# Miniprotein binders against D-amino-acid oxidase (daao-1), part 22

Target 1, 310 residues: D-amino-acid oxidase (daao-1), of Caenorhabditis briggsae (a8xj44)
Amino acid sequence: IQERIPDSVVTIIAEKFSPNTTSDVAAGLIEPYLCDDDVDRVISWTKSTIQRIQEYMNEGNPGAESQEQSGYWLQSVKSVPKWLEVMKNVKILTGNELKMVAKRPEHKFGIFYTTWYLEPTPYIKWESDKFLKNGGKIKNSKIQKIEDVEKEFGLFDVILNCTGIGARHLIGDNEVFPTRGQILKVKCPSVKHFFIDDQFYALLNDTTITLGGTADRHQWDRTINPKISEKIFQENCKNIPSLRSAQVISSHVDLRPSRVTVRLEAEPDSKVIHNNGHGGSGITLHWGCALECVELVKKVLAGKPGISKI
Below, E stands for the ipSAE of ESMFold2; O stands for the ipSAE of OpenDDE; V2 stands for 0.75 times the mean of E and O plus 0.25 times the DockQ between their complexes.

## First folded at step 13 (miniprotein)

Design R4 (from L2 with R33L Y36W; at its last look DockQ between E and O 0.63; V2 from the best seeds 0.00; counts 0 for: pae O 16.1 > 1.5, pTM E .628 < .8, other shape alone 6.875 > 2.5, unsure alone 62.925 < 70)
Fold by ESMFold2, look of step 13:
Structure R4 (fold): chain B 310 residues (1-310), chain A 103 residues (1-103)
Amino acid sequence: as target 1 above (310 residues)
Amino acid sequence: STEQARDMIKRAHELMQEAKDLINKGDPFRAYLILWKAERLMQDAKEIATRGSPDIVERLIDTAERILSEALRLIEWFNPELAREMLKRAQELVDEARKILES
């Protein structure tokens, strides 16, 4: 918003900020996951996000930790979704290539591709620093109702709602539901490729690997289940034997703000714009969704959401 | 009632067929929406079936619900083609349950 609407005054209001957000522990791989049903919209948003990451890399930021990475998606039934057209070096594995990579009888088809990955905390800091340098304002507050924003902070021309699962109580959006995912973070520098199959995944960060996963719809339990963590680790070791020597760092549970469609729209007869329900693809989609928000704001007027739970 | 359960199963069967068509057209995310509605209809039919329908119908509905849940997970997990095959199995079970209710 701030970059595309000059003379705007933008205020971010949130209970938590980086590095203390759920986004800070996310795997940083750029790929659609648990997201919107409109494939063309997902492709467009992903392309825009990739372009923003390239801007981040091209500014020569010392310590910027995003880079390209490649890996395997192995399947029991062949699937070649359209969003792969956004990725680089997409290769459907031949029978011989598959034999060299497959670790299970269920690994009957395979796709190799290259995408981008992103360390969330440094990237969020980069975006936040740019926001503050351009005159942006940050307020640390928990807002119980979206109507209370103007009561507490004064009038805004536009209010952007990016509150994730919190939108259920904040504005009554009952189409947002949690998808519970449990992951492990490990250190294993010898692993060079991400690896995904029908049930488990290993996604690379700079110094860690995120092992998963579970995707349990409508489950609110944030308690880490040690047996699930052990299963995630052992099953990923079957896919990637080098993981047997990995140092286990931590376990995490995330309640992904799932919605059958991403809510990217202006409220009728209102200054409120919603940008919510990104599921497991919040990082992958974030910039493309933000650019569409700019067009909605131009129809209403400049501003930023009152609460962010990402 | 049993008539209400029959209508709900019929509607769920129609939605599953629409979802299969959308998967074949390369639109698995719209299929996810339709399957979510079908899952809700089958859950409602299951509650009605426990009030007076035969145990066989309840078991068929339970099996179809399990298969639908796996299909939804596979759509979200990047494998809509496997979900299509599981939906075919779920449709067969729902159709069989509908025929039992009609007799």
Scores: ipSAE 0.000, ipTM 0.270, lowest interface PAE 15.9, mean pLDDT 70
Fold by OpenDDE base, look of step 13:
Structure R4 (fold): chain B 310 residues (1-310), chain A 103 residues (1-103)
Amino acid sequence: as target 1 above (310 residues)
Amino acid sequence: STEQARDMIKRAHELMQEAKDLINKGDPFRAYLILWKAERLMQDAKEIATRGSPDIVERLIDTAERILSEALRLIEWFNPELAREMLKRAQELVDEARKILES
């Protein structure tokens, strides 16, 4: 917003901040999920996000902890998703190549490709620093209802709802539901490629590997299930035998703000814009969605000259 | 009642078929929504069927629900083709459950 609407004063209101947010524990792999009716739209958002990541990487800041990551995606059925067009070095594995990589009978089809990963915490810091430098404000507050925003902080020209799972309570969006994901973070320096199959994944970060995972819809339980952790670990070890020597660092449970479709829209005759329901694709889609939000903001602000409070 | 459960299962089966058709048409997103509704119906049916139905019906519905949940996940992960195959299996189980309830 600040970059595209220079005559704006933007305030972020949140209960929790990095490193204590859902985004902070994400694996950070750039891979789109089917969370919108328009596959091309999702791809477009992903492309925009990739561009932003590249900018982040090119600034050369010590905290620019994002790199390309390559690996294998193995499937039980042959499927070449359209989103592969945004990835690099895409190769459908031949039968012989698959035999070299496959670890399960279910691994009947495989694709090698290169994508990006983004460490969420340092990235959020980078963006936050820019935001603050540009005159943005951050307020720590728990808002119960969207109507309370203006009561507490004064009138805004535009209100952006990015509350994730909180949207259920904040605005009564009952279409938002949690998808419970449990993951492990481990250290295993010898692993150099990601490995994803129909059920499990090992995704590389800077110093850790994220092993997953579950996707339990409508599950609100944030408690770590040790049996699930064990299953995640053992099954990923089957895929990547070297993980047997991995050091388990932590376990995490995330409630992904899921929706049948991403809600990126302006309410009719309202100053409220929604940007939620990204599920597990929050990082992958975030910048693309942000750009679209800017356009929505511009529409809402149309005909209102001067400095806008957002 | 058993009749209500049967009707719910029937409707769920229809939704699964519709979802498969949508996947085949290249619209996995709408398929997802329909499957979500199907899952809900199956859950409701399970609750009703447990009252006076054979245990096998409950098990069939339970298994179908699990498969359906996995299918939904697969759609989310850009694997609608695999989801379709799972839906086929779920339909088979649901059909079996219906037959038992009709007997």
Scores: ipSAE 0.000, ipTM 0.159, lowest interface PAE 16.1, mean pLDDT 81
ESMFold2 (binder alone), look of step 13: mean pLDDT 63; pTM 0.550

Design R5 (from L2 with N79R; at its last look DockQ between E and O 0.89; V2 from the best seeds 0.00; counts 0 for: pae E 4.5 > 1.5)
Fold by OpenDDE base, look of step 13:
Structure R5 (fold): chain B 310 residues (1-310), chain A 103 residues (1-103)
Amino acid sequence: as target 1 above (310 residues)
Amino acid sequence: STEQARDMIKRAHELMQEAKDLINKGDPFRAYRILYKAERLMQDAKEIATRGSPDIVERLIDTAERILSEALRLIEWFRPELAREMLKRAQELVDEARKILES
């Protein structure tokens, strides 16, 4: 918003901040989910996000760098989704190549490609720093209802709802539901490629590997299940034998704010704009969605002169 | 009531079939939306079934719901063909549950 609407004063209100948010525990792999009836729209959001990541990379943030990572996606049934077009070095594995990588009978088809990972915590810091430098404000508060925002913080020209799972309470959006994901963070320096199959994944970060995972719809339980952790670990070790020597660092459970479709829209005759329901694609789509939000904001602000409070 | 549960799972089965057809037509997202409705129906049916149906019906509905959830996940992961195969199994379980409720 600040970059595209210079005459704006933006305030972020949140109960929790990084590193204590859902985003902070994400694997950070750039890979979209089908979350809209327009696949091209999803791809467009992804492309925009990739561009932002590249900007982040080019600015040179010591110790907070996102990088490209390459690896294998093995499948029991052949699938070549369109979003691969935005990835690098895409190669469908030949039979011989597949034989060299396959670890299970269900690994019948494979794709090698290069994507990006984004460490959420340092990235959020980077964005936050820019935000603050540009005159943005951050307020720590728990808002119960969207109507309480202006009561507590004064009048706004536009209100953006990005509350994730909290949207159920904040605005009564009952279409938002949790998808429970459990993952492991491990250290295994010898692993240089990601490995994804129909059920399990090993995704590289700066210093750790994210092993996953579950995606249990409508599950609110945030408690780590040790049996699930063990399963995640053992099954990924089958795919990547070198993981047997990995050091388990932590287990995490996150509730991904899921919806049938991403809710990116302005309420009719309202100053409220929604940007919610990204599920597991929050990081992958965040910048693209943000850009679209800007356009919605501009529409809401159309005809209003002067500095806008957002 | 048992009749309500039966009707719900019947409708869910129909939605699953429709979703499969949509996948075959290359429209996985519409399939997803339909399956979401099916999931809701299955959840509601499960709640009703616990009040007067045999335990086996509840288990069948629960298992079918889990499979349906996985199918939805697979569609999200751009794996609609694999999801279709799972839906077949879910339909079988739903059919079995329906037959029991009709007896």
Scores: ipSAE 0.577, ipTM 0.813, lowest interface PAE 1.0, mean pLDDT 89
Fold by ESMFold2, look of step 13:
Structure R5 (fold): chain B 310 residues (1-310), chain A 103 residues (1-103)
Amino acid sequence: as target 1 above (310 residues)
Amino acid sequence: STEQARDMIKRAHELMQEAKDLINKGDPFRAYRILYKAERLMQDAKEIATRGSPDIVERLIDTAERILSEALRLIEWFRPELAREMLKRAQELVDEARKILES
């Protein structure tokens, strides 16, 4: 909002901030998911996010040394989705090429491609620093009801709801639900490519590899299950034998804010705008959805008497 | 009741068939929305079956629900063709459970 509505004053209110958020442990690989009837809209959101990552990279920020990575997607049933048009160096593997990388009988088809990744904590710091430099305000508070925002912090022209799972309690959005994911972080510098198959993945970060994973829809349990961590490790070692010598660093569980449709809309007859329910693709979609939020903010402000600027 | 669980898994089976047809027609988003309903039905049926059904029926419903949940995940990550293949197995398990309950 600050960049597209220059005379705005923006306040962020949250119970938790980086580095203590779910986003801070994400792998940050750019991959869209199906959250809208219009696949081209999802692709457009992904393109906008890639452009923002390129801005981040071009400024020479810490942790932005290389934000591209390449790897393999191995499949038991062939799928060549349209969003691959956004990626670089896409190659459907020939039979001989597949034989060289396949590690399981179910690895029957393969795609090699280059995508972007985003180290979450440095990126969030970069965005936060720009926000504060432009006069943005941050408040550490847990809000129980959306109505309490103005009681505690004063009047606002627009309120943006980006609360994830919290929207179930804050505004009664029962269409948002958790998808429980468990991952493992390891160090193994010899691994140079990401590797994804039907069940497991290994995604590269600057100094670690994120091994995953589970995606248990409607599960609230945040307790790390050691048997699941062991399975994630052993099964990824089958795909990438070099991992057998990897140093295991940590396990993590997150509750992704899933919704059958991303909620990107203005509340009827209200100054509340919702941008929520991005599931496992929050990083991939974040900037595109933010740009649409700017247009919704403009429409809400245009509908209010006597307001010409934020 | 056990009767409710049988009706729920029968309806979920029908929704899975509709979703497979939609995937074949190139409409995975609508298939996803229909399977979301089937997932909720299977979750409810599992809860009921735990209290009043033979252990094998509860296990069949649980396994089918897990496969259905995986199919939903695959569709959301642009893998509807694999999801369609998994739905065949989920339907088989639901049919097996329903036949046991009817006998």
Scores: ipSAE 0.306, ipTM 0.685, lowest interface PAE 4.5, mean pLDDT 77
ESMFold2 (binder alone), look of step 13: mean pLDDT 84; pTM 0.847

Design R6 (from L2 with Q43E S69M; at its last look DockQ between E and O 0.01; V2 from the best seeds 0.00; counts 0 for: pae E 21.4 > 1.5, pTM E .533 < .8, placed apart)
Fold by ESMFold2, look of step 13:
Structure R6 (fold): chain B 310 residues (1-310), chain A 103 residues (1-103)
Amino acid sequence: as target 1 above (310 residues)
Amino acid sequence: STEQARDMIKRAHELMQEAKDLINKGDPFRAYRILYKAERLMEDAKEIATRGSPDIVERLIDTAERILMEALRLIEWFNPELAREMLKRAQELVDEARKILES
């Protein structure tokens, strides 16, 4: 908002900030995972996010890491989704190439591609520093009802709801549901490519590897299950034998804010705009969705008070 | 028997020491697996010991088990340093229980 509406005064209200957020432990791979939205919208949002990452990379920010990453997606049933068109170096593996990479009988088809990744904490710091430098405000609070924002913090011309799974409680958006994911973070410098199959994945961060996973729809349990952690580790070792020597760092569980479609809309006759339900693709979609939010904000401001939903 | 309980407590103590070393080495997942085995051994020892052991030994083992469970929870919530401190306290209680079992 600040970049596209320079006369604006923007306040962010959140219970948690980086480096203590779910995004800070995510793998940061640009891929529209666990997002069940219109494919053309997802492609458009992903392209916008890639462009932002390229801006980030071109600024040459020491200590902020983003770069291209290549790896394998192995499948039991051939699938070549349209969103691969935004990736680089996409190659469907030949029979010989597949045999060299496959580790299981169910690895029947394979795709090699290059995408981007972000180290989430440095990237969020880069965006946050720009926000604060431009006069942005940050408030640490847990909001129980959307109406409480103005009671506690004063009147705003527009309120943006980016609360993720919290939207169920905050505004009663029952189409948002959790998709529980359990992951491991390990250190294994010998692994140089990401590896994804139908059930498990190994995604590279700068110094660690994120091993996953689970994707349990409508599961609210945030407790780490040690048997699941063991299974994630052992099954990834079958895919990547080098992981058997890996140093396990940590386990994480989080509830991904899944929705049938991303909710990106203005509430009718209200100053509230909703932007949530991004599932496992929050990083992948974030900038494209933010740009659409700017257009919604402009429309709400042009018609205040009482503008209808766009 | 009392000898069986002493052997189980001794083995649990060894596993807790190995887990503490693995936490210091940076392998909390492997440490978690070893601690799970140690907890199971302590529960078996508690059952055997209570059949003929004094109330103080039962209370010490029960307290050590509670501390062990909290250490396992802390490993899951990314605070292994506090987990190491809790494991040290659990080892002390197991040692006291072992001394009491030994006439």
Scores: ipSAE 0.000, ipTM 0.115, lowest interface PAE 21.4, mean pLDDT 69
Fold by OpenDDE base, look of step 13:
Structure R6 (fold): chain B 310 residues (1-310), chain A 103 residues (1-103)
Amino acid sequence: as target 1 above (310 residues)
Amino acid sequence: STEQARDMIKRAHELMQEAKDLINKGDPFRAYRILYKAERLMEDAKEIATRGSPDIVERLIDTAERILMEALRLIEWFNPELAREMLKRAQELVDEARKILES
């Protein structure tokens, strides 16, 4: 917003901030999950996000830079999704190549490609620093209802709802539901490629590997299940044998704010704009969605001169 | 009523077929949306069917729902072809449930 609408004063209101948010524990792999959104729209958002990541990388953030990572996606059924067009070095594995990589009978089709990972915490810091430098404000508060925003913080020209799972309570959006994901973070420096199959994944970060995972729809339980953790670890070790020497660092459970469709829209005759329901693709889609939000904000602000409070 | 449940199941079946067709056409995203609608209908049907329908119908719908959820998951994880197969199975169960309700 600040970059595209210079005559704006933006305030972020949140109950929790980095590093204590859902985003902070994400694997950070840039890969769009399929949803009921238009595939081209999703791809467009992804492309925009990749561009932003490249900007992030170019500015340099010592010790926390996002990078490209390459690896294998193995499938039980042949599928070549359109979103691969935004990835680099895409190669469908030949039969011989697959034989060299396959670790399970269900690994019947494979694709090698290069994508990006984004460490959420340092990235959020980078964006936050820019935000603050540009005159943005941050308020720590728990808002129960969207109507309470202006009661507590004064009048706004536009209100953006980016509350994720909280949208159920904040605005009564019952279409938002949790998808429970349990993951492990491990250290294993010898692993240089990601490995994804139908059930499990090992995704590289700066210093850790995220092993996963589950995707249980409508599950609200945030409690770590040690049996699931063990399964995640053991099954990923089958895919990447070198993981047997990995050091387990932590276990995490995330409730991904899922929705049938990403809700990116302005309420009719309202100053409220929604940006929710990204599910597991929050990192992948965030900048693209933000850009679209800007356009919605501009529409809401159309005809209103002067500095806008957002 | 049983009639309402039947109609909902019928509609869910139709949506599943539509979703399969969309998958076959290479549009898993739209298929996902359609399947979600089908799932909701099945949930509603299950709730209604439990009121006076045979136990077998409830079981069939329940199983179909589980399979449908798995299919949705598979689509989410980029396996639309496998999802299609799951949907086929779900359709069979739903169709069976429908036939029982019609008898």
Scores: ipSAE 0.016, ipTM 0.299, lowest interface PAE 7.1, mean pLDDT 81
ESMFold2 (binder alone), look of step 13: mean pLDDT 80; pTM 0.794

## First folded at step 14 (miniprotein)

Design T1 (from R3 with N79R; at its last look DockQ between E and O 0.92; V2 from the best seeds 0.00; counts 0 for: pae E 3.3 > 1.5)
Fold by OpenDDE base, look of step 14:
Structure T1 (fold): chain B 310 residues (1-310), chain A 103 residues (1-103)
Amino acid sequence: as target 1 above (310 residues)
Amino acid sequence: STEQARDMIKRAHELMQEAKDLINKGDPFRAYRILYKAERLMQDAKEIATRGSPDIVERLIDTAERILSEALRLIEWWRPELAREMLKRAQELVDEARKILES
């Protein structure tokens, strides 16, 4: 918003901030899920996000943790989704190549490709620093209802709802539900490629590997299940045998704010704009969605003179 | 209540079939939307079934719901064909549950 609407005063209000958010524990692999009926829109968001990541990478800031990452996607049934077109070095594995990588009978088809990963915590810091430098404000507050925002902080010209799972309470969006994801973070420096199959994934970060994982719909339990952790570890070890020597660092459970579709829209005759329900694709889609959100903001602000409070 | 549960799982079965057809037509997201409705129906049916139906019916519905949930996940992971295969199993379980409820 600040970059596209210079005459704006933007305030972020949140109960929790990095490093204590759902985004902070994500693997940060750039790969969209099917989360909209317009696949091209999803791809567009992804492309925009990739561009932003490249900018982030190019600045070379200390602590910037983002690079290209390559690996294998093995499948029981052939799937070549359109979003692969935005990836690099895409190669469908030959039979012989597959034999060299496959670890399970169900690994019948495989794709090698290069994508990007984004460490969320340092990235969020990078964005936040820019935000603050540009005059943005951050307020730590727990808002119960969206109506309370203006009561507490004064009138706004536009209110953006990016509350994730909190949208259920904030605005009564009952279409938002949790998808419970449990993951492991391990250290195994010898692993150089990600490995994804129909059920499990090993995704690389700078110093850790994220092993996953579950995706339990409508599950609110944030408690780590040790049995699930063990399963995640063992099954990923089957895919990548070298993981057997990995050091387990931590386990995490996150509730991904899921909807049937991403809700990126302005309420009719309202100053409220929603940007929510990204599920597991929050990092992958965030910048693209933000850009589209800016356009919605501009529409809402149309005809209003002066500095806008957002 | 038993009749309601029967009707709900019947509708869920129909939705699953429709979803499979949509997947075959190359519209996995529409399939996803339909399956989401089916999931809700199955959840509701499960709650109703606990109020007087045989335990086996609840188990069948529960299992079918879990499979349906997995199918939804697979669609999200761009694996609609695999989801379709799972839906076949879910339909079988639902059919079995319905037969028991009709007896």
Scores: ipSAE 0.652, ipTM 0.847, lowest interface PAE 0.9, mean pLDDT 89
Fold by ESMFold2, look of step 14:
Structure T1 (fold): chain B 310 residues (1-310), chain A 103 residues (1-103)
Amino acid sequence: as target 1 above (310 residues)
Amino acid sequence: STEQARDMIKRAHELMQEAKDLINKGDPFRAYRILYKAERLMQDAKEIATRGSPDIVERLIDTAERILSEALRLIEWWRPELAREMLKRAQELVDEARKILES
């Protein structure tokens, strides 16, 4: 909003900030999930996010860990989705190429591609520093109800709801539900490509590899299950044998804010705009969705003569 | 109560069939939306089955619900054809549970 709406005053209110958020442990690989019936819209959001990452990379920011990454997607049943058109170096593996990469009988079809990678914590710091430099304000608070925002912090021209799972309680959005994912972080510098099959994945971070995964819909339990961590490790070792010597660093559980459809809309006859429910695609979609939020903010402000600050 | 669970799993079976047809027509998002409704029905049926149905019926419903949940994940991850194959098995389990409840 600060960049696209001149003279705006923006305040972020959250209970938790980086480096203490769920996003800070994500792998950061750019790949969209199916979250809207308009596939071209999802592709447009992804493209906008890639452009923002390129800005981050091109500024020479000392904390930038973004890079291009390449790897393999192996499948038991062929799928070549349209979103691959956004990726670089897309190659459907020939029979001989597949034989050299496949590690399981069910690896019957393969795609090699290059995408972008984003280390979340340094990126969030980069965006946050720009926000503060431009006069943005940050408030630590746990908001129980959306109407309490103005009671505690004063009147705002527009209120943006980006609360994830919290939207269930905060505004009664019962269509948001958790998808529980458990991951394992390891160190294995010899692994140079990401590897994804029908059930498991190994995604490269700057110094670690994120091994996954699970996706348990409607499960709220944040307790790490050691049997799941062991399963994730052993099954990824089958896909990438060099992982057998890897140093295991940590396990994490993530409750992803899933929704049948991303909620990106202005609430009728209200100053509240929703941008929520991105599931496992939060990083991939974040900037594209933010740009649409700017247009919604402009529309709300155009309906209120004399409004000058957000 | 068992009659309600039977009706819920029958409806879920019908929704799974509609979703498979939508996948065949190349509309995985509408299939996902319909399967989401089926998932809710199966979750409700499982809770009812816990309170009064035979243990094997509860187990069948639980297993079918888990397979349905995996199918939803596969569609999210752009694997609708694999999800369609999973749905066939979920439908078989629902049919078995329904027949037990009707006898």
Scores: ipSAE 0.399, ipTM 0.732, lowest interface PAE 3.3, mean pLDDT 78
ESMFold2 (binder alone), look of step 14: mean pLDDT 86; pTM 0.865

